# Ledger of designs, part 30: VHH binders against q9c0y8

Target 1, 316 residues: q9c0y8
Amino acid sequence: MSASHPGILHEYTERLVAFELVGKSNVTLTSNVTRSLLLFVGGLGDGLLTVPYVQELVNPLDEIGWSIVQVQTQSSYIGWGTGSLKRDDEDLHKAVDYFLHIGGADFSTRKIVLMGHSTGSQNVLYYLTQSILPNYLIAGIAQAPVSDREAAYQFNGKEKTKELVDWVKAEYLDKGLGNDVLPRSKVENFFGEVPTSANRCIDLTDVRGNDDFFSSDLSADDFAKTFGNLKEISGSTAHSQLILLMSERDEFVSPSTDKAQLLNRFRESIRPTTSNSSLSGIIPGATHNVGPKSSPEALKWLINQLITALRSFIDQ
Below, E stands for the ipSAE of ESMFold2; O stands for the ipSAE of OpenDDE; V2 stands for 0.75 times the mean of E and O plus 0.25 times the DockQ between their complexes.

## First folded at step 13 (VHH; framework vhh_vobarilizumab_d1)

Design E14R (at its last look DockQ between E and O 0.73; V2 from the best seeds 0.00; counts 0 for: pae E 2.3 > 2)
Fold by ESMFold2, look of step 13:
Structure E14R (fold): chain B 316 residues (1-316), chain A 121 residues (1-121)
Amino acid sequence: as target 1 above (316 residues)
Amino acid sequence: EVQLVESGGGLVQPGGSLRLSCAASGFTFSEYEMAWYRQAPGKGRELVARITSGGSTSYADSVKGRFTISRDNAKNTLYLQMNSLRPEDTAVYYCAAYTVTWSGGKYYRYWGQGTLVTVSS
């Protein structure tokens, strides 16, 4: 159903916006310089209001003094097909810088948590491990950290995916045509109608492609280069916390994958070990985006974990 | 095995009416967006009408007000009521099921074999 949602639309950089949803208190990031925020980034195809649980977080977070802000990046909607994690990360850094300072806020009081859904989880991990962090980003939350490559294997077949990767490398990458959009006839059952560059195809579907953080067949050494490489917050020796929330009934994860074991492998790789949050877990009864096909308790569990986490960051 | 089977085509006079049906099997029909496409001889397929799983519809400009798309999720059947038919409506009519890939891209995953509609005196 269509609805109106009260909030503030921020232009955090030229032509890119973030939507601050306003809860029952009517307190906003501009009206209260000590108010903290959960900055939310969706996955492939997502944009404002596309992830169903975000609306349900508004009032619970409001009750504990937190705003939720949905960020649009250049990759939102169909833009991801010609994008990259690096481009997304640049957009997200601009958004974080903007929200650190609005309303006259400063680094001493406002806390920022970056939360990602689905491919947004790659954005979170990239942010925490591949970039310099602002002093005020206290945690990352990755909901449904799912391998795009293994989803391609599940839905299109492993051999078909390998054939596509080999063809793209030979016909595009080896010829310096990485930015070229691939012909739809070759890729429509992978990417549908979304214009997709050769580089983006490789990022998503090749073994150790740039997005390939969560595949179950990666080694401990592979995870050490990502999960094991959390960066210091700029100007300190502190590190962000990392919370990983898998969906129990995630339709983009192979039924043969032991999610608890995979989650443990991710968590055991986190360095420093003090960044490995005990609030990580598997959302009971949840589908990929914790949508209407989820068990009723899934959303309640998610809200409880988020509230517990966000409260703990205020007391810190 | 997934099947989409169109029926109801035939020869009809200008100004006449036809009702096309598309019987679906082998997939969860109610979860798919459905569409009718048509293809005139020697031309590519063109969208005629579409209907979401929730019942929202849209139409090509050339058929608005004359054609009505509908679905019966209990019977796994898509319909196209075609009124005030014109010779330019002559085409093979296909039903299609529209979904998203694992990456979120939209994709016409299943197509029927088509049913011929000829509008001629």
Scores: ipSAE 0.341, ipTM 0.719, lowest interface PAE 2.3, mean pLDDT 90
Fold by OpenDDE, look of step 13:
Structure E14R (fold): chain B 316 residues (1-316), chain A 121 residues (1-121)
Amino acid sequence: as target 1 above (316 residues)
Amino acid sequence: EVQLVESGGGLVQPGGSLRLSCAASGFTFSEYEMAWYRQAPGKGRELVARITSGGSTSYADSVKGRFTISRDNAKNTLYLQMNSLRPEDTAVYYCAAYTVTWSGGKYYRYWGQGTLVTVSS
């Protein structure tokens, strides 16, 4: 991985930017109105060039006529502590709109796929199922969809997490102080140096909180409310495809969790059933972010799955 | 039980050198980012130097070129080599171990008791 990558920095809305990574062909979204794009959003703590495999996707995607864009939202880096999926969704819609029209393009000429990493997977699912705005996306890809709640259980303890939730509810939410930032001394072991609001804490760590999409202890009814409610593509009767890509060695998933079974539970819940892509699967030998500790085949597998998916979308 | 124990502090003349050590126990030392902090009388605690688990280093501007942070994972020990010491370097020096939360945030999980360094003629 190189320390830098050539590209174009876009201001897609006031005070927010997105970085278009330019491939070897030097074709850009501005220079070609029919150019398709993969819009990429990271997880908690992520910003630009913080997910290692993104740079490796640029040339393979470029060869098949796709650009990759990394989006900075208000939640990027430490901003997630005071954010929400709703706020994120608003930012992402602005990004989609910007890139849909840049260079004179429109929804008839440019295809867009949203890809999320880690907590970005919640953003993808939220966009496809709970968005109140028009959706121009033809597909969503959730890479390393993991439960933040269960991650807290794993790293901080289930009982301690519950104690935190109860305390925050009693001392903040019940008093109408959901937007207040929690004392660092009380939550540092959960959220580190990130200023975190009471609401955001509950979203991430409470049972059936606003971000609780991927927990293994959720019921079929819970999954029906999320996976089971994909929206139609704007201006069409068709539905977006949802691709789920779990990491085989994801360090944020409990060793006691059967990832294959969990993935199947997710997939079986997808409605309409036609949105359930056959390309969903487990990235072999991959850590959470398919980073340097992953097996050598992990990145190649991911790239091949993406290329296959993106080609299929254009042929439709 | 986790312990960080600093040593090597003392009185030294301006222009002199001193080497601090921090002995770590009770946790997997090699997996942690480590740092040296210092606190002068009447001032707040400030970062002096940092070293990642991979060995990458960073320094405060005030000590850059004079101080060197290093680690020996086999000995579970952190070091701070201080050269060209100045009176303004007088402070209690603390060893700290960083950890990363599941949410990606960092915090100091462990602190030492500190060792006093006095630079005076």
Scores: ipSAE 0.215, ipTM 0.598, lowest interface PAE 1.3, mean pLDDT 92
ESMFold2 (binder alone), look of step 13: mean pLDDT 83; pTM 0.832

Design E3W (at its last look DockQ between E and O 0.84; V2 from the best seeds 0.64)
Fold by ESMFold2, look of step 13:
Structure E3W (fold): chain B 316 residues (1-316), chain A 121 residues (1-121)
Amino acid sequence: as target 1 above (316 residues)
Amino acid sequence: EVQLVESGGGLVQPGGSLRLSCAASGFTFSEYEMAWYRQAPGKGRELVARITSGGSTSYADSVKGRFTISRDNAKNTLYLQMNSLRPEDTAVYYCARWTVTWSGGKYYDYWGQGTLVTVSS
């Protein structure tokens, strides 16, 4: 009972699935009623149902006519170790394309919002900045947009992280071995048992590595290339909106980091300025994934922000 | 810093019993999954038993029904009760802390020095 979740498993491309959770209305994306969706991508190590708040969003979203869909990518679970943001983005575009073309009576008014947790936040920002967006993808939501590099500094040490980066460059990248999996004994205190390529290690842990969007020591020029570069929706001069939701008690952010100041720096870099949502904020009492150690009000706050945002996207 | 100290090893006869202890310090013991590993001479380390922070246990097939892992979070101590000992149980037994890295990867980040168990008549 509590271990089962009613839903529809969509095969959106060869061997990759997305799971649409079904709420009390029993209305789905394939019903003969127009319905919008929140497409959800998790972080490193995540897969279906691993981010605890997703299941709690089903009925609140259902009540306002939205489905929540959890996407599995090639990077889900341990697949991230040999992946990249670019590969993830390709998978996510296939998922969006699939959902633009299934079901419903008239889905030309269907809206799609992409939401990411943790490194899924890098997926969101990357998606919104690479090319002109489909006519129906109107927003991104980044929950716990944290720096992987600064997490490595916090847990493994800044100098040890730099030493690893230098070693990987010298022994792998400079030798054309970027796709090689690193020896477990050299990297297990960073990546555990996850097979991790030299390229992936650099993406996550090098200064301005390909995943390095959220580090507090990046400049305004760095943020201008990402946050400042949101793309137009196809066939329109409108741009996607971006909502940033940090967790107040995020265990992967240094206690010395001023989250409010950092959030403000991200937000002030957003271009066009009309994409900068007033619904961005810090989830009170929340751990990284808003899990059971979070204060009781954290989940309620998150739900309220999401409901407010999703209602506003339909009313535009 | 983090320290794991095993004790309770020794020489026992086949069929005998022994209780190993692992004293933990330098971290919040109750939050971590813990394990016992063993290593016979000339062989690799093998998992014996593990126990989650919530008390759920699992065992290698070779010791099921004979060994019991337990923990006392108030005393920061991990235990291994070893019954019906066999000569093939002869090994150095290690206490290990299981953790998850910032990236979500899992591994054992700290090991004790080990305690020798010899099963011989």
Scores: ipSAE 0.504, ipTM 0.799, lowest interface PAE 1.5, mean pLDDT 91
Fold by OpenDDE, look of step 13:
Structure E3W (fold): chain B 316 residues (1-316), chain A 121 residues (1-121)
Amino acid sequence: as target 1 above (316 residues)
Amino acid sequence: EVQLVESGGGLVQPGGSLRLSCAASGFTFSEYEMAWYRQAPGKGRELVARITSGGSTSYADSVKGRFTISRDNAKNTLYLQMNSLRPEDTAVYYCARWTVTWSGGKYYDYWGQGTLVTVSS
């Protein structure tokens, strides 16, 4: 990875920024009102330029008329510990609105796709299905959609996770202290140095918590409430496309989990069925963030899949 | 089982030098960030120095220029070279392993028993 990347830093709302990575053509969202946008949101702990494959997408996307912007939300870096999907969604709506109109563009001229990595996948699904505000997104891409709850099961143990949940509910939520930050000494094995609220802990680790979208033990009814409830595109009767891209070697998914089967369960739940993209799949040889331990073909596959998807959206 | 065992502590005069060692076992030492902490009587535990798996180092301001943290991955050993020791450096020194949680947060999951360093004339 490069130590730096040329681009434009945008303040899309007060005290929050987004970084537009500029490609070889030097075309920007400001200079071209018809320029399409891939808006990228990371997972827990991510900020600007923390996901390695993002910089690798810039020139390939630039060649086909797309800019990529990485958004900083209040949840970026260690902010997720006191955040929520709802708060994230509010930030993302502000970002979408900003970039929709920058340079004099509007919903008739600029296409926007939201892409999320890891927990960013919850943001994507939330935006497409549970947002209270209209969206201008033509598609969402969830890369490495994994269950945080099941990750906790894998790393800390199922029983210990349940003990944590029960303790937090009894000592905090039942007392109306959901916004209190949990003692680090009690939860650092789950969250490390990140200040984490009682509510956020429950969102991430409780069964059917607010962030519980991708767990393998969820029912068809559970998936119907999320995957099965994609909204219409604002100003249109059309629905956004949802593309799911799992990493074949995702270290946060249990080895006992059949990823292909799980992906199919997700896809089969997508409603309307026309939103279920044929481009969903498993990134071959990819670790969670398609990082350096991935197979050499993993990044290339991801790039090609994205290019194919983004071209298809422009032709619509 | 993960174990960290400190050694090398003792009594030393002001201006003297001491080298601490931490023997690690039960895990792949080379893959982990390691750190030295110390706790003086009546005070809280404080970070002294840390070293990443890649060998990058950082120090507390109070020891910068005097202490050097290093590691020998072949020997599974962490070191703290302490030069120009001062009475205020008197403390129990602890070795710690730093790990990353599933959520991306970091914490020290294992500690040694500690070794006492006393700086006195």
Scores: ipSAE 0.644, ipTM 0.907, lowest interface PAE 0.5, mean pLDDT 94
ESMFold2 (binder alone), look of step 13: mean pLDDT 81; pTM 0.806

Design E4K (at its last look DockQ between E and O 0.88; V2 from the best seeds 0.66)
Fold by ESMFold2, look of step 13:
Structure E4K (fold): chain B 316 residues (1-316), chain A 121 residues (1-121)
Amino acid sequence: as target 1 above (316 residues)
Amino acid sequence: EVQLVESGGGLVQPGGSLRLSCAASGFTFSEYEMAWYRQAPGKGRELVARITSGGSTSYADSVKGRFTISRDNAKNTLYLQMNSLRPEDTAVYYCARYKVTWSGGKYYDYWGQGTLVTVSS
């Protein structure tokens, strides 16, 4: 849709912005220091307004006193090809630090939830379990936590993906050339025209690569190192909540994958167990991004889960 | 077997017009974004025009206002109407099929063999 979207563009650090969408109440994060926010990060190729359901969340969240803010990182659009989860995490921490303090807010005043779509789900899990930086999020929400490696297997073939991984290791990593951009002709069937470094290719497509959090063939020990390591909220004895929302008709998940069983395996690994939200589930009838090909009830279900979760996090 | 076959090239005077066709087979044509590219002697391929499955179009600056890309989904055919032709338009013109990978990356995975357009007095 070609449309104008009312909001506030925040420069949260040099050359990076976050877009606060403003709802019918006209209340903003600057005008109300106690107003809470859902910080949203998209997946590979995403940027402002690219995930179709985000604009539909504005007024439902506004009605319960929450803003939705879309964050741009250095990995937005085509920047992901030469980035990393670590670099994304640094950008997201800068955004969180910015919003914690605008208008005179601080941790004890304003609540922040990080929601990620697709590869943004890896950002959420990384932030809450792997980051070396202080955690100020009350919760993380991972919508469509899909394995990039298993998507590569599904669309390019498992053997071809392993061949690519072996070639990149031999020709680049073993030679100290991890930051080099791979020849487009060798990798365009995986990454298209996006300039992609050897390191990024390995992060996304190798077994236990740095992005490899959600693959169905990972062991319980693998999940214990990630899902089993949720951090305390800094300055508190509480831990962040984790909500996992799979799409029932996700086109990047093999039809042979039992999504309910996989979701249960993720959830059973969450530690502390009190961080394992009962609001996790499978969005009925939803495609990967809950877009127009989804069943009509999918968006309503998603909104209901988000409203239920966000309402539970506030003293209202 | 995906096939893209261009036709309609030839010799034309500056200021003249020409219409290129690309016959597509082996896939559901109506679901794909398509493009025309061209390659002048000694140069790389460059984008001329694109058209989405929904009919939205975009053009290289050098051809805007002179060229029109269109599609006929019932006939599985892509077209390029070229008006006000210039000697600089001389090139082999290629039809290409657009693809988005699982990672969201974009490229053209199938190309025709090309049709030659020569603009000369």
Scores: ipSAE 0.547, ipTM 0.819, lowest interface PAE 1.4, mean pLDDT 93
Fold by OpenDDE, look of step 13:
Order: structure tokens, then sequence, then C-alpha cells
Structure E4K (fold): chain B 316 residues (1-316), chain A 121 residues (1-121)
């Protein structure tokens, strides 16, 4: 990865920024009102330029008339510990609104796709299905959608995770202390140095918690409430497309989990069925963030898949 | 089983030098960031120095220029060379292993028993 990337830093709302990565053409969202936008949101711990493949997307996307912007939310870096999907969604709506109108553009001229990495996938699904505000997104892309709960099971143990949940519920939630930050000495093996609220802990680690979208032990009814409830595009009767891209070698998914089967379960739950993109799939040889330990073909596959998807959206 | 065993502590005069060692076992030492902490009487435990798996180092301001953290991956050993020691350096020194959680949070998950360093005239 390059140490730096040319671009434009935007303040899309008070005290929050987004970085537009500029490609070789030097065309920007400000200079072209018809320029399409891939808005990118990272996962837990991510901020600006923390996902390695993002910089690799810039020129390929630029060649087909798309800009990529990485958004910083209140949850960026260590902010997720006291955040929520609802708060994230509010930030993302502000970002979408900002970039929809910058340069004099509007919903009739600019296409926007939201792409999430890791926990960003929960943000994407939340935006498309549970947001209370209208959206202008024509599609969502969830890259490496993984269960945080099951990651905790894998790394800390299922029983220990349940003990944590029970303890937090008894000592905090039942007492109305959901917004209190948990003692680091008690939870650092789960969350490290990140200040984590009782509510956030439960969101991430409880069965059917607020962030529990992608767990393999969820029922069809559970998936129907999320995947099965995609909203209409604002101002249209059409629905957004949802593309799911799992990493074949995702280290946060249990080795005992059949990723292909799990992906199919997700896809089969998508409603309306027209929102279920044929471009969903498994990135071959890819680690979670398609990082340096991935196979050489992983990044190329991802880029090609994205280009195919984004071109298809422009032709609609 | 993961084990960290510190050694090399003792009594030394102000201005003297001491070299601490931490013998690691039960894990792939070369893949982990390691650190030295110390705890003086009546005070909290504080970071002294850390070294990444790649060999990058950082120090507390109080020990910069005097202490050097290093590692020998072949011997699974962490070192702390302490020069120009001062009475305020008196503490129990601990070796620690760094871990990243599933959530991306970071913490030192294993500690040694500690070794006492006393700087006194």
Amino acid sequence: as target 1 above (316 residues)
Amino acid sequence: EVQLVESGGGLVQPGGSLRLSCAASGFTFSEYEMAWYRQAPGKGRELVARITSGGSTSYADSVKGRFTISRDNAKNTLYLQMNSLRPEDTAVYYCARYKVTWSGGKYYDYWGQGTLVTVSS
C-alpha cells in the first residue's frame, strides 16, 4: 500500500469527515454532478485508509466513472465501543445527503452505492432495511459479512461469551446502566483497550442482539426480519440491490462453517427476490480484509466483481 | 501453556546498569508484540517499553535514552537493557505479551511473575 493517496477531505457534518480518493482522471464529485459514488464504511477499528484494498479500487473505478469515498463515522477507530448501528446509520445518512448534493448534484443525477467491510456490512444491511429515513442508495455491497457473536465464540469461547452477556445484563442492563462503560479489567479479552458500553457489548455478543445479522445459528425467521425486508428506493418503486461478498479464508468465520451454504441462506432470504444479486459470491483465496495473506487472485476478483456490479447499475 | 519468566533483577547503585531477560514459551514468540511494564511501591503498573514483531520499538518518556528493549526470536527471549539507573526506576518489572482481540481491540494477555529492581546508594 501507498503511504499516501491524493484526494479531497470533506466535512460532511460537524466534526466528521470523509475522504474522496481521487483517481488518475482527476475528476471529482464536485467537478462532475453526474459522477457516481461508492461510499465505503469500514468495520470495528477501521478509519481512513485502514482497509488495504480500498486504494486499489480507486483507478479501476475511476475508469468507469465512479469515485470512492471512505467515510469516518463516530464509530471509527475506537468509537465503536460506545456506538450503535442506529448512530452509525444517522452518520451515514448525513454522508449520503452531503455527497448527493455536493457540486449541485441531486438524486436524479448521481448514483450512490454503499459498501461495507466487516461490521460495515451490518451498517449496509441496516441502512437498506431498518433505516427510518429515506435513502438514495441504488445498491449495497457487504464485503466480509461476519457474525461478531460467532467471532467471540471462536476467539473467547461460547460459554465465556454467554457468561459475559449474563453478567452485563445482570449488573448493568437490569439496573438501567446500559450506557456505562464496562471495566477494562473485566472485558479486555473481548474488546481490548476500547472503551465499551454495556449496550454495545450486548449488541455485539448477545443472541439476536442489535448487530446479530450474520450468525449461522439464526433461523429463517430471523433472516426474514433483515435480509427479507429491503426498502424501496426513495422516490421510486424500485428496490436496492444487495451484493454479499464473503472472503473464502475469513479468519473470523469458524472453520466448521460452510461459507457457501451460509451465503446461500442469506441470499435465499433476500426480499424482494429481485434485490438478490447474481453477483454475490465468495472472494477466492481472500482473508477477511483481502489483505497481504490473501491469494494473488483475490483482489483482482474483487475489483472485477465490483466493476461488473457498478456498470450494471449505471445501465439501469 | 504460555509462560513468561523474568530474570536479571537485583540491587544496583544509582548510575549503574542492569539487563533484564524474559524467557517466553508455549507460543510462537516471533509473531507477537512484547512489552516491559513496571510497578513501583504504591504506584500503578506503567508501560516502560514495547517492541513489535517486526522490531519497532517505543519507550516511556521517563526511560528514553537510558533503556533499550530488544528481542532474540531464536532464543524466545525479550530483553531490557537499563543504563543510568535512578532511584525512581525502583520497581517490579514485568514482561507482557500483546494480543489483538476478535473486535480489533488490543491488550497484553499474559504476564510474567516480575523481577525486582532496586536502585539505591
Scores: ipSAE 0.640, ipTM 0.914, lowest interface PAE 0.5, mean pLDDT 94
ESMFold2 (binder alone), look of step 13: mean pLDDT 83; pTM 0.822

Design E4R (at its last look DockQ between E and O 0.86; V2 from the best seeds 0.62)
Fold by ESMFold2, look of step 13:
Structure E4R (fold): chain B 316 residues (1-316), chain A 121 residues (1-121)
Amino acid sequence: as target 1 above (316 residues)
Amino acid sequence: EVQLVESGGGLVQPGGSLRLSCAASGFTFSEYEMAWYRQAPGKGRELVARITSGGSTSYADSVKGRFTISRDNAKNTLYLQMNSLRPEDTAVYYCARYRVTWSGGKYYDYWGQGTLVTVSS
């Protein structure tokens, strides 16, 4: 349903924006230099206001001195089809840097949490693991950290997905055409109308493709390269906390996947072990995006976990 | 398995009318957006009209005011009422089912075999 949403549109770098929703207090990141924020990045196809629970977080977070900010990256909406995790990460670093300093804020008083939904979870994990972090970021939250490759297997078939991967490698990657957009007629049952490059197709659908962080058939060695590799924040000895929130009724996770066991495998791989938050869990009754088909208690549970985490970061 | 079967095509004079039907089976028809497309000889497929599961409609500019898309969810049938037909409406008309992929992409995943509409002067 269309509606108006009051907030502040921040241009955090040339032509890219983040939308800070304003709660009942009318306090904002520009009006209060000690106010903290949850920076939110959605999944494939997402953009401003597409993930339904974001609106419901505004006032609960406002009551504890936090803003929720929805970031637009070059991959928002249909841009993801010709993008990459690396490009997204560059955008997100610019956003974090912007918000650390607006209104005269500094890192000693303002906390930033990066939260991702769905493939935004790959953004979070990538951010925390690639290089020594230049900016203070106290935690990452990954909601619905699901495998794109296993979703493709579930919806398109494992053999059909492998056939696509082999074809794309032979006709594009082996010919140096990784940035070329694939013919829609060949890939529309995977990507619909979204223009999708050969590289992006492989990132999402190949075994150990660049986005392939959450597949249940990955080894402990695979998880060690991601979950086991959280970087220090530059200028401190601290590491970010990592909170993993799976949806109990996630329609993009195979029925054969034991979510509790998979979550435990992710968590056991986290290094340093002090980054492994006890607030990780499975959201009871939740669909992928905790939308209206979720059980009524799902959203309340999510809000409770987030508020508990965010309060604890202010006390530090 | 999903089937879409069009009927109601034929030869008609300019200014005439036809009503196309698309019988759907193998899926819960009421849950899907549906569309009519057409393909003239030597051209690509062109969207004609679409209708959401809730009944909201949209039309190509070239047919607006002349064509009406409708659906009967109890009979699993999609319709296209075509009035004031013109020679440029000559095409094979296809019924199509809308889908959203696991990646959030959108497309029409099943197509009927088509029904020929010829408008000749």
Scores: ipSAE 0.457, ipTM 0.776, lowest interface PAE 1.7, mean pLDDT 91
Fold by OpenDDE, look of step 13:
Structure E4R (fold): chain B 316 residues (1-316), chain A 121 residues (1-121)
Amino acid sequence: as target 1 above (316 residues)
Amino acid sequence: EVQLVESGGGLVQPGGSLRLSCAASGFTFSEYEMAWYRQAPGKGRELVARITSGGSTSYADSVKGRFTISRDNAKNTLYLQMNSLRPEDTAVYYCARYRVTWSGGKYYDYWGQGTLVTVSS
């Protein structure tokens, strides 16, 4: 990975930016109104250039007529501690709107795919299923969709997590103090130095919390409420495609969890069924962020899978 | 059980040198970022230096050029070499283990008891 990457920094809304990574062709979203866009959102703690494989996608995507943009939301870096999926969704809608129209483009000329990493996967699913605003996304890609709740179980213990949830509910939520930031001394073993609100804590760690999409102990009915409710594309009767890409060696998924079975449970819940992409799968040998500890073939597999997906969308 | 035990503190004259050690046990030392903190009388605890598992170091501005943090993974020991000591360096020095949570946040989950360093003429 290079220390820097050429590109264009966009202010897509007041005080928020997105970075368009420019490929070898030097074609940009501004210079070509028909240029397609992969809009990328990271997970907890992520910002710009914090996910290692993103820079590796630039030239392969450029060759097939796609630009990649990393979006910074209010939740970027340590902002997630006081955020919500709803707030994130609002930011993402602003980003989509900005990039849809930049250079004189519109929904008839520019195709947009939203890709999320880690907790960004919740953002993708939220955008496609729970958004109340029109969207122009033709597809969503969730890379390394993992349960934050189950990650807490794995790292902190199930019982301790439940104790935390119960304490936060009793001391904050029941008193109308959901927006208060929790004392670091009480929750740093879960959230570290990140200021975290009572509401956000519950969103991430409570059973059927607002962010609880990917937990293995959820029921078919739970999945029906999320995976089962993909929305129509604005201005069309068509539905967005959803591609799920799990990492085979994801360190945030319990070793006792059968990833293949879990993925199948997700896919089987997708409605309409036509939105269930055959390109969903498990990235072989990949750690959570397909980082340096991944097998050599992991990144290549991801790139090829993305190229295949994005080409298919252009022909639609 | 995780343990951190500091040693090497004492009385030293201004301009003198001292080497602190922190003996770690109960965990895979080489996999963790470690740090030195200090707390002077009447003041809060402040970061002095940190060293990643990979060996990258950072220092507080007040000690740059004078202090050196290092580690010996084979001995499970963290060191702080303190040169050109000043009266304002007088404090209890603590060793700490740094870890990353599932959420990506970092925190110190274990501390030593501390060792007193007194710089006085």
Scores: ipSAE 0.619, ipTM 0.900, lowest interface PAE 0.5, mean pLDDT 94
ESMFold2 (binder alone), look of step 13: mean pLDDT 83; pTM 0.826

